# VH-VL binders against o27280: the designs that were tried, part 318

Target 1, 266 residues: o27280
Amino acid sequence: MDSMNVPEVLEIKRIVEESESVKTFIFSWDFRREVRPGQFVMVWDFRDEKPMSVSLIDPVRSEIGISIRRVGEFTDRVHGLSEGDLLGIRGPYGRGFELMGRDILLVGGGIGMAPLAALADEATARGMRVDALVAARTADELLFLDRLEAAGVNISTCTDDGSCGFKGFAHERLLTLEENHDMAAVCGPEPMMFQVMRILDERDVPAQLSLERYMKCAVGICGQCCLDDTGFRVCAEGPVFWSQELSRVREFGRYRRDPAGRRVPW

## First folded at step 14 (VH-VL)

Design D7 (framework fv_marstacimab)
Fold by ESMFold2-Fast, scan of step 14:
Structure D7 (fold): chain C 266 residues (1-266), chain A 118 residues (1-118), chain B 112 residues (1-112)
Amino acid sequence: as target 1 above (266 residues)
Amino acid sequence: EVQLLESGGGLVQPGGSLRLSCAASGFTFRDYAMSWVRQAPGKGLEWVSAISGRGGSTYYADSVKGRFTISRDNSKNTLYLQMNSLRAEDTAVYYCARKSNYGSFDYWGQGTMVTVSS
Amino acid sequence: QSVLTQPPSVSGAPGQRVTISCTGSSSNIGWGYDVHWYQQLPGTAPKLLIYYNTNRPSGVPDRFSGSKSGTSASLAITGLQAEDEADYYCQSYDSSLSYSKVFGGGTKLTVL
């Protein structure tokens, strides 16, 4: 087993509370093992292991950050940890985002802003113009606004309930934006990503979308993360896909799978 | 208000080259994706090529890929189509069109005729 | 050889209703991509008539309407007038064609 496939036990250096339900856990990282925005790591609490997107990549401080939303038993346990506690980290895994052109649009929903925040840092460091459309159900669920602003990102917000910015969904807000972009990166709930993808495709904006599908194993050696028609494995060939690849996946944005593998409408 | 004016069309022999221009006015040119759409005499519309607002992304119909190059000069508010290795089947009126935020072609030029004939 | 199929011609008398169909597939309209319609009067450039399935630009009378269902879209023209005699094109997007915007083959409307 090489170092990529063996968890390294790391100390939680700092915890940032992003919202009531989201925390970012920061670790020292040896950048001889490169990490790019859009990649994920396996987080091991010495009982269970789950994939988490990398939300902070800081080679100057030799740190990575992993943002985790409270959604179940594993994440509840991890949220109970303190600075100085230990977690196992292995990876990184997956295909990250590719940057192209001079300007980029980020469209993030909820925790989907986590990998996009890391991408925003890289894009702004390269001198690109970055516009971010940050969407959530409510104002309290909007993530990384201060960090994006500090990086020089031009921010638009929208909330389903109208508590901050545009009242409505991300795709409705996108239709009111006049500026076009050289590329886009999108991460969030699949129904949101599907609607955003259609609009970006129609505008001829190349879009990359990050899928955080249910995964039973790391490194793609099992079929649990396969997409239907294409045979893509999210952890091996994703999690980042170009929109033209996802347009061939019959279930994208329409169905999810329950624990028995049955298709369930969104 | 919004105006698009094509130029550069003409008669050319098969295998020849031609460069089309489209002068845009009445809007902030760099904010809009632009396309070329052609129409052969008596035939329907065919999308040919598209370019993003700042020019970092380009797209081509399979029928012209490798032969045509779309470009833009935002300082001059001008869209270009460089056409190489021209074929008789490329004979058409070429329209410059602006792409709206809804993905439609909301403004069109009057077109410029390209005739490829020996 | 268009991926969006329109009837080559339709006709009607003044005051009547005509409909023009635009039939796609699961890779375009059926995938959820939006449909736009263009009117081309004889000897002129195309003009946007309907955008984003159902919306009219300013200056387009309400007797023109669009709809979309399943793998198809339709343009309806009520109260037909002589000035409506033109070619009509639907347009959508098909990502299976390498980010292609696709046009229907066009429908010639004759006002009898």
Scores: ipSAE 0.667, ipTM 0.851, lowest interface PAE 1.7, mean pLDDT 87

Design D70 (framework fv_marstacimab)
Fold by ESMFold2-Fast, scan of step 14:
Structure D70 (fold): chain C 266 residues (1-266), chain A 118 residues (1-118), chain B 112 residues (1-112)
Amino acid sequence: as target 1 above (266 residues)
Amino acid sequence: EVQLLESGGGLVQPGGSLRLSCAASGFTFRDYAMSWVRQAPGKGLEWVSAISGRGGSTYYADSVKGRFTISRDNSKNTLYLQMNSLRAEDTAVYYCARKSDYGSFDYWGQGTMVTVSS
Amino acid sequence: QSVLTQPPSVSGAPGQRVTISCTGSSSNIGWGYDVHWYQQLPGTAPKLLIYYNTNRPSGVPDRFSGSKSGTSASLAITGLQAEDEADYYCQSYDSSLSGSKVFGGGTKLTVL
């Protein structure tokens, strides 16, 4: 019965340009409809509908934010919109992050920082200590640094090219961080998440990982979001999974699917 | 200089309880996950339990789950293992071990002997 | 019943090279989890010998080296000395066992 769940048409209240390729679209939201960090919404531009993670949850201002990276025709059209324009939003959908303990680690790569920024806001509001490792290819692709700092998050950065912070990959930077945590939340490119998960498993830090790459199944190809070896439907049972669940998926971190559904190495 | 010193071992009857302690010094205790690893006489090493640095997450081997409870007091730099419903097969030297950032057990205590016997 | 298989014993003469294998599966070493090695002298606690597949802690001589390939890891000891007589354990992580830390069964090294 997904067909009975119609999009609500909302006005774009504010647009924040996070980088050359990423914008956050902010809408007024009625919080009688609960939203949790790690959940996603379907964004409808009156032609196509795509899943997008919620990156801002602000019950004080009655606002949600949705961060969108420019990667194709749909996102190009949405990036062309202005404050005052309309988009359809339905949801939220999916399993969000669970907060545990008092000290948490966030590890985000590129746009994967979007759901983690919302989680950071909730964790700091609860009085938790939050450490964030923000990774990107270049300095210009590091996202949400000012917002995380304003929230009181302890930030470490790394870039592949060394243009900001540690020169190297997220997992290499993680090995140089000696502070322990009660849990971790990870979102970014799957190969990065695999390496980070492995280190956190060895450190006895429970990790939650968000798998956004399968979200296309939420737009009417239900069943296509199944993970190999488990049969999990990402849009129904994810996108957030515990590391123990993902460690049993042969495909995770090793293979992706091409448009024909064939396994292709990363 | 990192040091780990276990105490609390001894002789106990089957079905009994013991509480082990591990006093840590020479490092920032709260920054490291800690584990208990045991070794039965003449046998190999077996991981028993682990706890995250702040104590919010705990892990147990299937052989001890529901009977043993790991805990820590970061203000006292001390790790604990509460052992209930002890069985003869729990007889072992119990080591306190620190988990490194690379996932290895980089420092070990001298061990404390637990004997479960009637 | 160890998920990581080691030979129960190996032996060598002084000055020889000895290799101790640690054979895993697709759920541990083959999944990409790292391998660590420990030396246990008689009557003592284990001591970290090799960490993160190939690295030596301060104070471990370069006669000890580690390697990892596929589903297996190896510890090599060159220039074997009498003081190397000990039990050696490999250790990794296994995703199929509720995410547990796993040790090999141990290998007793005898210097002839």
Scores: ipSAE 0.023, ipTM 0.577, lowest interface PAE 7.7, mean pLDDT 85

Design D71 (framework fv_marstacimab)
Fold by ESMFold2-Fast, scan of step 14:
Structure D71 (fold): chain C 266 residues (1-266), chain A 118 residues (1-118), chain B 112 residues (1-112)
Amino acid sequence: as target 1 above (266 residues)
Amino acid sequence: EVQLLESGGGLVQPGGSLRLSCAASGFTFRDYAMSWVRQAPGKGLEWVSAISGRGGSTYYADSVKGRFTISRDNSKNTLYLQMNSLRAEDTAVYYCARKSSYGSFDYWGQGTMVTVSS
Amino acid sequence: QSVLTQPPSVSGAPGQRVTISCTGSSSNIGWGYDVHWYQQLPGTAPKLLIYYNTNRPSGVPDRFSGSKSGTSASLAITGLQAEDEADYYCQSYDSSLSGSKVFGGGTKLTVL
């Protein structure tokens, strides 16, 4: 019996509304259980359990935060909760981001900015220079801009519709950024991550990418554990992968898996 | 405007060492990844090594891994390649090249000749 | 051996068109990695001619153009001039190789 594999019932201490569709749920946390950026927890509403990335790691206040986008029945129920209500939290799980070098580029799309916000806090605390490219469909969907600014992060924004910053996609904006970095971390829609990864590979910037679909593999739920067309299994790894691993996976950025494990185009 | 100038090449015996330098000017050196690309006499281009803008990440071709070390000094706008355990097949013109945001080698130096011969 | 295949030589007369192919595989151009082209005049360093598949640096005339489709890329040169006589190299990235940056074997263009 491992204590990390048993849900702990925690009280929602504070809820931050990040946007119309995203909320951050904040819990008191005992940091004898280490949590690193890029790791996730299983969130249990006493009916269903879903993996959620840790978006805030605050040992000074003894708090963790979990940012949740409203996308279906489970997340709708969780969004209906109030401060003082209870949720089950199990974890943390998965491979966290590794930091190296003197500067880092963060590229986040939508809710993918959540684990990168936690990484930004750690990188700045280590004295690294942090540049963030924050992408969303519209200005209203850009997340964590005030928090990133407060952490000392240099921010660029882009929106598909041009409502804030560069008009276009993250990879198009990245091509116009001349600055090189010792490393990058990327999280967002898989097609965006694929395009960004190719550019970073070509620019000699080692990148780590966080893939939601591999969170289930890390906790032993097999449904999306095969990474490539040859059937190679990476169920013990993730959700964070180096670009070198993902650049060999032909389905990355092109296909996803349905509940039956079949390839479906994005 | 952008200038890259290599130096440090010469004749060396097998098993010997050389240190190449590339002096950069006309751009913010620390913002660009840098590479060494070599060309043996009468042959094609071969990428050798790369270094990120701040120097925290380095890459090597299999043919030189463990023998060559790339480094940079951003305060002096200078790129280096320390070459140890040199072999006859390392004989080549060595070019310093800048990596663009598009992933191309957008500026090249004039090259410095390294000859490994007894 | 280069993983990007170019013809070793091509030739044309002044004013003609030539095309230089760069054939890759599913681990490089076919994966989606971009292709860049370099011109090397006799006795000189390589110069960037085409970047990011189709783009020309400032100062490169529009008679040079690049394209990319499937596992291959092409460099087209129209209105051939004597000064175009040079070696041409394609370059991409290959995820299956430790070195990752790969050049084609080069193509010598002779203007007749």
Scores: ipSAE 0.701, ipTM 0.878, lowest interface PAE 1.6, mean pLDDT 88

Design D72 (framework fv_marstacimab)
Fold by ESMFold2-Fast, scan of step 14:
Structure D72 (fold): chain C 266 residues (1-266), chain A 118 residues (1-118), chain B 112 residues (1-112)
Amino acid sequence: as target 1 above (266 residues)
Amino acid sequence: EVQLLESGGGLVQPGGSLRLSCAASGFTFRDYAMSWVRQAPGKGLEWVSAISGRGGSTYYADSVKGRFTISRDNSKNTLYLQMNSLRAEDTAVYYCARKSTYGSFDYWGQGTMVTVSS
Amino acid sequence: QSVLTQPPSVSGAPGQRVTISCTGSSSNIGWGYDVHWYQQLPGTAPKLLIYYNTNRPSGVPDRFSGSKSGTSASLAITGLQAEDEADYYCQSYDSSLSGSKVFGGGTKLTVL
């Protein structure tokens, strides 16, 4: 309801430094308000508000975590905060991941591993076999490897420069992973997600993909969300979409829109 | 060494049922998605159904949805296709096929003939 | 009509080159989905001939090659032999159809 649309001012209980550019901010959470992997919250620093995926869901400790990469003015300010400082949090919002079958492949690039780390915890708790393909530009940008290992996840890595694991891109590494899966979940840069989606579609692996740019659509802020505008309109709430929905969006993985609404290649 | 062997085909009247089997050997069966592909006499190939390696996800062509059920028993290395409410248009050779990592059908069985005729 | 369009037949003499086209649309090959090719000799099951647009399985001679551009793919066969007389099928994935592996209508190759 309305109470979910009003920011609650929460104390930063703990900060985990995941890498030079990524921190996880941990808050006490009342789990009478359920949070699912793939959902996001609006984070308010008392100046600006931005959507952030939930990366840790821990009902035993009554905590949620939000992982934030330093990329601009808002995230720089948030990274400057300390334990004990306050942030406004509202939500959760959006469609979470659905789990089915007995095994799942996670494919994450950079900060896209954040919602997938939360999903790995839930899948493992349900007794699913979890394989993760973790991709980044360099070894020091690979995220959540220790957390995934602690959860019992089978990890494959790839880096563009070859500094850890397979040398190359996520979709190239995926082609050398021979085991089929009952489902997959994908999150990362949109061009990576597009390539991975095509391969998973062709393998008959149903995939869910989390799109940052659709987080506002899920909470109703963007006005109209239309996934296919070329012939028939296909509208769905984000940020998590099935590959069948995204493969009808001609712009997915090819173009983004600038502030004027013009198509710009990735 | 990869072998796929279909069985269970035959002559059936419209509205009848058949269960096809495919016995797999020479590979770790549970690690591969499997499909059924059919071919009507003198016609082209038509994909019918697919199942993920552990059996948690299934797919069907619109022409068979609601009538056919794909399943697998990984302990027996066997793929199944339960065909109900059969129509004359279902008359075809039914092939068992393995889905590769690249999305191709890399191995095919010899096929089993299903004839739906009054 | 088939979602992927192939010519019904092509012919060539021994030693010559033939090309078999596979024409798709923006919902399949044009979207970026990969193309695979199968050879079906008379009275036999299909056999994988080309996978992932350009790759040959072990045992397939280099006379067979595949390519993909825009909304279409092509299978080229050089140095035609009598044993190449068969039906050839392209196959891709179509995003507009439910769960959809799609095959072309097939091309009968006659070696004259």
Scores: ipSAE 0.778, ipTM 0.906, lowest interface PAE 1.1, mean pLDDT 88

Design D73 (framework fv_marstacimab)
Fold by ESMFold2-Fast, scan of step 14:
Structure D73 (fold): chain C 266 residues (1-266), chain A 118 residues (1-118), chain B 112 residues (1-112)
Amino acid sequence: as target 1 above (266 residues)
Amino acid sequence: EVQLLESGGGLVQPGGSLRLSCAASGFTFRDYAMSWVRQAPGKGLEWVSAISGRGGSTYYADSVKGRFTISRDNSKNTLYLQMNSLRAEDTAVYYCARKSQYGSFDYWGQGTMVTVSS
Amino acid sequence: QSVLTQPPSVSGAPGQRVTISCTGSSSNIGWGYDVHWYQQLPGTAPKLLIYYNTNRPSGVPDRFSGSKSGTSASLAITGLQAEDEADYYCQSYDSSLSGSKVFGGGTKLTVL
């Protein structure tokens, strides 16, 4: 649709403070334009445009939510906005998560819990059993725990410093969870996702992973979000990929690209 | 104690069908992925098929895709392998094996012999 | 065809050290996938000997140890005993096909 490529100026209806560094911005949405978990939108502050995952999809209230972590100039400006202020929203874009089977494991690190929170809502609505492994550096950086609990999700936590749940990294915590699942969905820092994917492959759990690499476009007309071996572009062909596809990508988990497109090690 | 007991093996003609069963006890069956691993007489181990804990996902070796179907009945703690269009090359001892959270096969049954011969 | 390469046989005298290699490629061990080892005594089912590269299940003597480096893994047996005579298999995961668990061809250990 033409409307997918034209920004719509929307009023910020509500802002939820998820943590000191993360806010969810909620907008009224016309669900004649369907949105699925794992898709993203381009957020335009009338100066710069950045891709953001959809973290809330509520057709009953006719609302979408977009969770944004404060990490730079653009996100600092957006965090300074108030209810009633305007943002341009373009999309949705990308392929969403596919659900299969009777149960799902969600593994999220930091802001990577945002698209997984939307997925948890869809999975529970479909009658799936949902287990979530929520990882962060510290307890105060764990995201969406109350929302996941309210949805009936079984939650495990881990923090690097041991301030909540397991002390250690997500992949270390995953090895202590014996229960198998029909599928998994993973989103977080790429090194974490690589380690988690490898374990899930070995456990016979098909996994989908959401890659939100640095990108400059929403329609695939750019080189910055391209995956080397497969030619996939995160903004056009992702951001959600099956683990089998990512296991053939030389870059995944090994090196990243800087803003100039050069490979740098993780 | 974890126990896995295979049954259903036997002599079958090329092109025939056979269904193997594996009765599991001593653990929460639905929480573990299960696999079939075979071994031809005097040869090494070959992974054949796997199924997730609740049965929503299945995997097959290329040599058996389209001919074998793995399934499970968690209410009966039983794993199955339906083998169709059998070939002489399918002759082997078939082991039922449990997949640990580390990806290893941590418990194995005693095996059941399948012989495909005219 | 074996995707993981093991020597077909290895031998040693009681009390000696033997090592069994498992050589893979960039699509399995070299990709980061873990290696497990199984012992098969004559006429029996395989038994898990080493899991997750270096770990021993309860009941496995510390004479058995595993290691992994680059595209290869090794099983070391120190203080070799007559009852160690068996076939040994390495196992990993290969990403070049969908959902494949791969075994080495096996190594027959003979105690002299």
Scores: ipSAE 0.766, ipTM 0.903, lowest interface PAE 1.2, mean pLDDT 88

Design D74 (framework fv_marstacimab)
Fold by ESMFold2-Fast, scan of step 14:
Order: sequence, then structure tokens, then C-alpha cells
Structure D74 (fold): chain C 266 residues (1-266), chain A 118 residues (1-118), chain B 112 residues (1-112)
Amino acid sequence: as target 1 above (266 residues)
Amino acid sequence: EVQLLESGGGLVQPGGSLRLSCAASGFTFRDYAMSWVRQAPGKGLEWVSAISGRGGSTYYADSVKGRFTISRDNSKNTLYLQMNSLRAEDTAVYYCARKSGYGSFDYWGQGTMVTVSS
Amino acid sequence: QSVLTQPPSVSGAPGQRVTISCTGSSSNIGWGYDVHWYQQLPGTAPKLLIYYNTNRPSGVPDRFSGSKSGTSASLAITGLQAEDEADYYCQSYDSSLSGSKVFGGGTKLTVL
């Protein structure tokens, strides 16, 4: 709608430092505009706009949270802000995750835990059993462990360097876990998501994967956010997709696209 | 000791219906996805249907979609296959199989014979 | 035809080595999906022989080994014995068939 497309200037109510490179910015939110886990908003610093996944949804406190990793000029500027400063927010946009069954596996890599943390809150509130596999390169990059623990989530961790939990990649850890789930939700680096997806496919666990690439066209009018041979538009039909369809996408897990749209190997 | 025991097979006419059961024991049934795999006389193995451990998701081979329904009752440790609109080509031994965490069928029942003939 | 292609038969004498191929495509083995192998003795249900490309369940002799490369997989049987006479099936997952489990057509091993 039009009201969703006009940015509201909101005061930063609270900032949570999740790691040296990640902060969660918390705003008061009018929940007449419903927000679901897996959706994103456009964050405007009065110079540039970028899409950011919603990582906290709290109707009781009337708050949303947006977790931002420091990766470039825009995010550096936003990280320099303090409580009381202003940002423009518009949205929400995109498809959210769907929950089904009685238990769910969350598999998150790095900042990909942000939308999954919001999903964990909803799944737990619905009485689902939630298991989370939290993966990062190092212990310092593991996100939301305290929040997931407080929500009653069963957590396992893995780090590439072995600094916390299992030493290795998310899919290697998943192979040592024999328990099945009614569904899974996966978000993180695309190569990690590809490896996890194929294991879950073999196990007959339906999975939703969040492809946060190409979310620069959040309003769905650009037509440029296309997944190669499938014709899916990430901004309009995603960012959340079921695993069965992604297994047929030639570029998923094999190459990415740079800002100019060129194929680049992972 | 893991055991799977199929029952409910028999002779039915084309267009008829039949319900297969698989009684499971020796493991926590609700933690494992289950499948039905069939084998026509003198032919190879064909996967038919799968169900997730809690029963939230079901999958079907294209040859049986719309005709067969897989279900489970975790309180009774029992897997079911409801077969409707049966055709001669559905004649086969139907195996109940457990899906391991690695995606393999690690345990199989002895099978139950379904014959669709007039 | 099956999506995974196996030779319909292979034969060998006791003590010899035989290999059974399983040829897939970019939508299954070539996509990275794992290969499992099953042995079916005459008149019995299939039994898991090799899982996750190369792993052997407890009780399976080390004469049986699996491998996977590109779009294909192979089962090797060394020191062939009379009791190895059986049908052998490879199995993987295929994304082009609405995401389903696929079996090879099967290979009948005759021990001469």
C-alpha cells in the first residue's frame, strides 16, 4: 500500500550491540501495519536506502528491531548513530515464513540468524519445539545465542575455526544430527544454504530458505530481481522460497551476481 | 531391534481401494520420516510416498498423486497408505521403509503383496 | 527408463572384483545429492548396503565399497563370494521429478 511506501521518520529507541560488527536498532511500531518474520523494511538514512530484515517483532512492547551488519558506507553511517537519532523506515515488504507442524529446525549463518531470531520467537509462542543450528566463521560472529536461549530454543553451534561448538560448517554439523523435523527455515550465505537444502530434501524435511540477495527493489516494480531460468522475482515472490523449487535454479549455490548483475562464482 | 511389519495387502479389482498398515517397533517412531516403496513382479524398486516424522509434510510420486494418501499415527507407531482408484500397474509388493538422518532407507519391512486384477 | 542408469546384469567368478555403475545427471547426482546402495537377496526385502556415498552400515563386509564422481556413482565388490549373488540398486534424490527419491533400474549380479 501507499502508506507502506512512504517512509516514516522514527526515533531509535534502543540499540543492542550483538557483536563488534552487528547492531540491532529498535523502534516503536504501529502494529496496524502487520509484520511477519522473514519480511524486510527499507532503511533510509536521509542519503541512501537499503533493505534490512526484521529481527525483532514485539507487539506487546509495540517494537520492531532491525539488525544491521557493518559492510560498507551506508552501514558504517548507520552504525555511527545513537539512541534518539532518526531513521526513515518503510514497509514491510516481501513474503514471510510459513509455520507448519509441531517442530522446526532453524539453520542460520552469520547475519542470517536475524530473520530466524524473529521466527524463533513466533514458533516458540505457538508452542512449537524449536531447534537452532547457529553457524559462523568464529565464536565472535555467532548471533542471538542469549535471546534464543531465553526463548527456550534448543541451540547447537558450529564455527569454521572450532572456537565454539562443532568445528566445521553448518551442513557438516547437520549430518551428525539424526533427528527429523516437520519443517526447517534456513538463512545465511548461499553456499551454506545450498548444502543444507540438499540434506533436508533427502530427509523429507520441507525447508524455506531466505534469499536476501537483490532486495534493492523492495517494492516489486523493477522486474530485475529474477532467479535465472525460473523467472522468480526475489523482491516480489521472495525473499523466502521453498527448497523444492530452488533445487532447480541453476545459479543457486553455484554463483552470485554482483551489483551490475554479472555472474560471479562463490 | 528395529522392526517394521506391513499388512493389508490382497486382491482388488481395478478402480477399487485398499489400505496398507505398517507396525513399527524398536525405535522412537515419531523421530523418523517413513516411506512406502513398491516393486512390481520381476521389476525394480519405485518410491511411492513419504511422510515426515511428526506428519506435517507428505510427498508422492507423480504416478500416485491424487489417488494415494500417506498418513501416520504416532500414538500407535503405525504408518498407513490409503490407495484409491487402483490400476493394474499398481500391482506390486509394497515395502514400509524408515528414512535415516542421512537420507537412506536404513530399515525395511518384509513387504505386503497388492494385486489389482479382475 | 529410470533417471539413474545401471547395467541390467554383471557377472564374476569367486574371488574376483566387480563394479556396478550408477549414471545420473545434473538434476540428481550431479546436483550434489548423495547416493545410497541396497542389496536384495532372492525372495527378501532390500537391505541397506552403502549410505551417503561411501559409508558402510554395521555388519556389511569391507569387501563392499562405494564412490561418487561427477554425475555417477559406483559400487565395488572385491573377493566375490557366492552369497553376493543378488540384485543391487542405487538410490538418490532428483530435483526435476518434483523433488523425489529415485532408484536405479537394478543390476543382477551372477556369481559363476
Scores: ipSAE 0.270, ipTM 0.691, lowest interface PAE 4.3, mean pLDDT 86

Design D75 (framework fv_marstacimab)
Fold by ESMFold2-Fast, scan of step 14:
Structure D75 (fold): chain C 266 residues (1-266), chain A 118 residues (1-118), chain B 112 residues (1-112)
Amino acid sequence: as target 1 above (266 residues)
Amino acid sequence: EVQLLESGGGLVQPGGSLRLSCAASGFTFRDYAMSWVRQAPGKGLEWVSAISGRGGSTYYADSVKGRFTISRDNSKNTLYLQMNSLRAEDTAVYYCARRSNYGSFDYWGQGTMVTVSS
Amino acid sequence: QSVLTQPPSVSGAPGQRVTISCTGSSSNIGWGYDVHWYQQLPGTAPKLLIYYNTNRPSGVPDRFSGSKSGTSASLAITGLQAEDEADYYCQSYDSSLSGSKVFGGGTKLTVL
């Protein structure tokens, strides 16, 4: 919405340390601006702004949470903030996840578990059976396990290096899960999402996938948000897409775009 | 022992209706997606329809969309295919098949013959 | 008309090797989707022979093997035996048809 294009300056109410590299920043939120799992906000530190998925949606406490991984200058500065400090928040933006059926499989990689944690809360509140496959490079990067357990989610883990749970990639672990689901939601590195989507397509499980990296153009149309074959603009038509939409996009899981619009292999 | 047993086939006139059933045993039925696959006399295999394990998602081949309805009753371990507005080109043996976690049709029933003829 | 193309027939003598091809496109095998193979003996239902490109179900002899490369897949049968005479079908998934499981046209194997 246009009214959400001006950043609101909000006080950091609470900070939760999820791991050495991830923190969740919690703000009081006026739920007259509805927020759904899968949507994102623009976070402004009064110098730069970046898109961040909403990881906690709590209308009872009137709070939202935004989980941020330390990966560069902006996120380093934000990680240096304390409770009581101020950030600009603009949004929410984007298409959220849709829930259907009686059970759902969540497949998350690294920080991709953030929007899926919010979705798990909504799915369990609706009485759905929720299974989660939580994947990371190492045990230290597995996120939200305690929160998912508290929500009643059935959890499987895998790490690339074998430091926790199944040793291997998410798609390899998925093949050992025999149970079918009415739907799935997937968020993580694009190569992981491509492999997971392919398997879910073959298993007759409709999946929604979130393309976090392309959200920076939330206030307008830009070339970096445009997918090659379909002309999809992630900020306008995403970040959440059904697998049948993404399976027609040649660059999904294979290529990304640099600032000049040039294809770069994943 | 995994078993799939189809029934309900027969001779029907064009424009008629028929309901096929598939009784499943030997596995937890609700954990598997199920499909119907048909084979016209002397021809190859053609996928017709699929349903998710809990029944929340259904899929249809373009040739049958709007005419056929797939459903399941997990309390009875039974898969159904309701076929309406039948055409001569729907004449085939209809197989019930289980979709594995690898995406293959790992178990098939014996098939039931549907003949659409005046 | 099949989205996956197989030769209509192949033949061989006992003890020989035969190969059955399954040719797809960039929207199915070439996209990365997996290939499965089914054997149909005369008058019977199809039976899973090879799944997930290369894997054999319990009870399938080692002389059956599968492979996948580019836009195509192949089924190889070594040490051909009379009881191998059957129709063989490849199967994959096609993204351009959004949710469609696709079968090859089938190959009749004759053991001479």
Scores: ipSAE 0.728, ipTM 0.886, lowest interface PAE 1.3, mean pLDDT 88

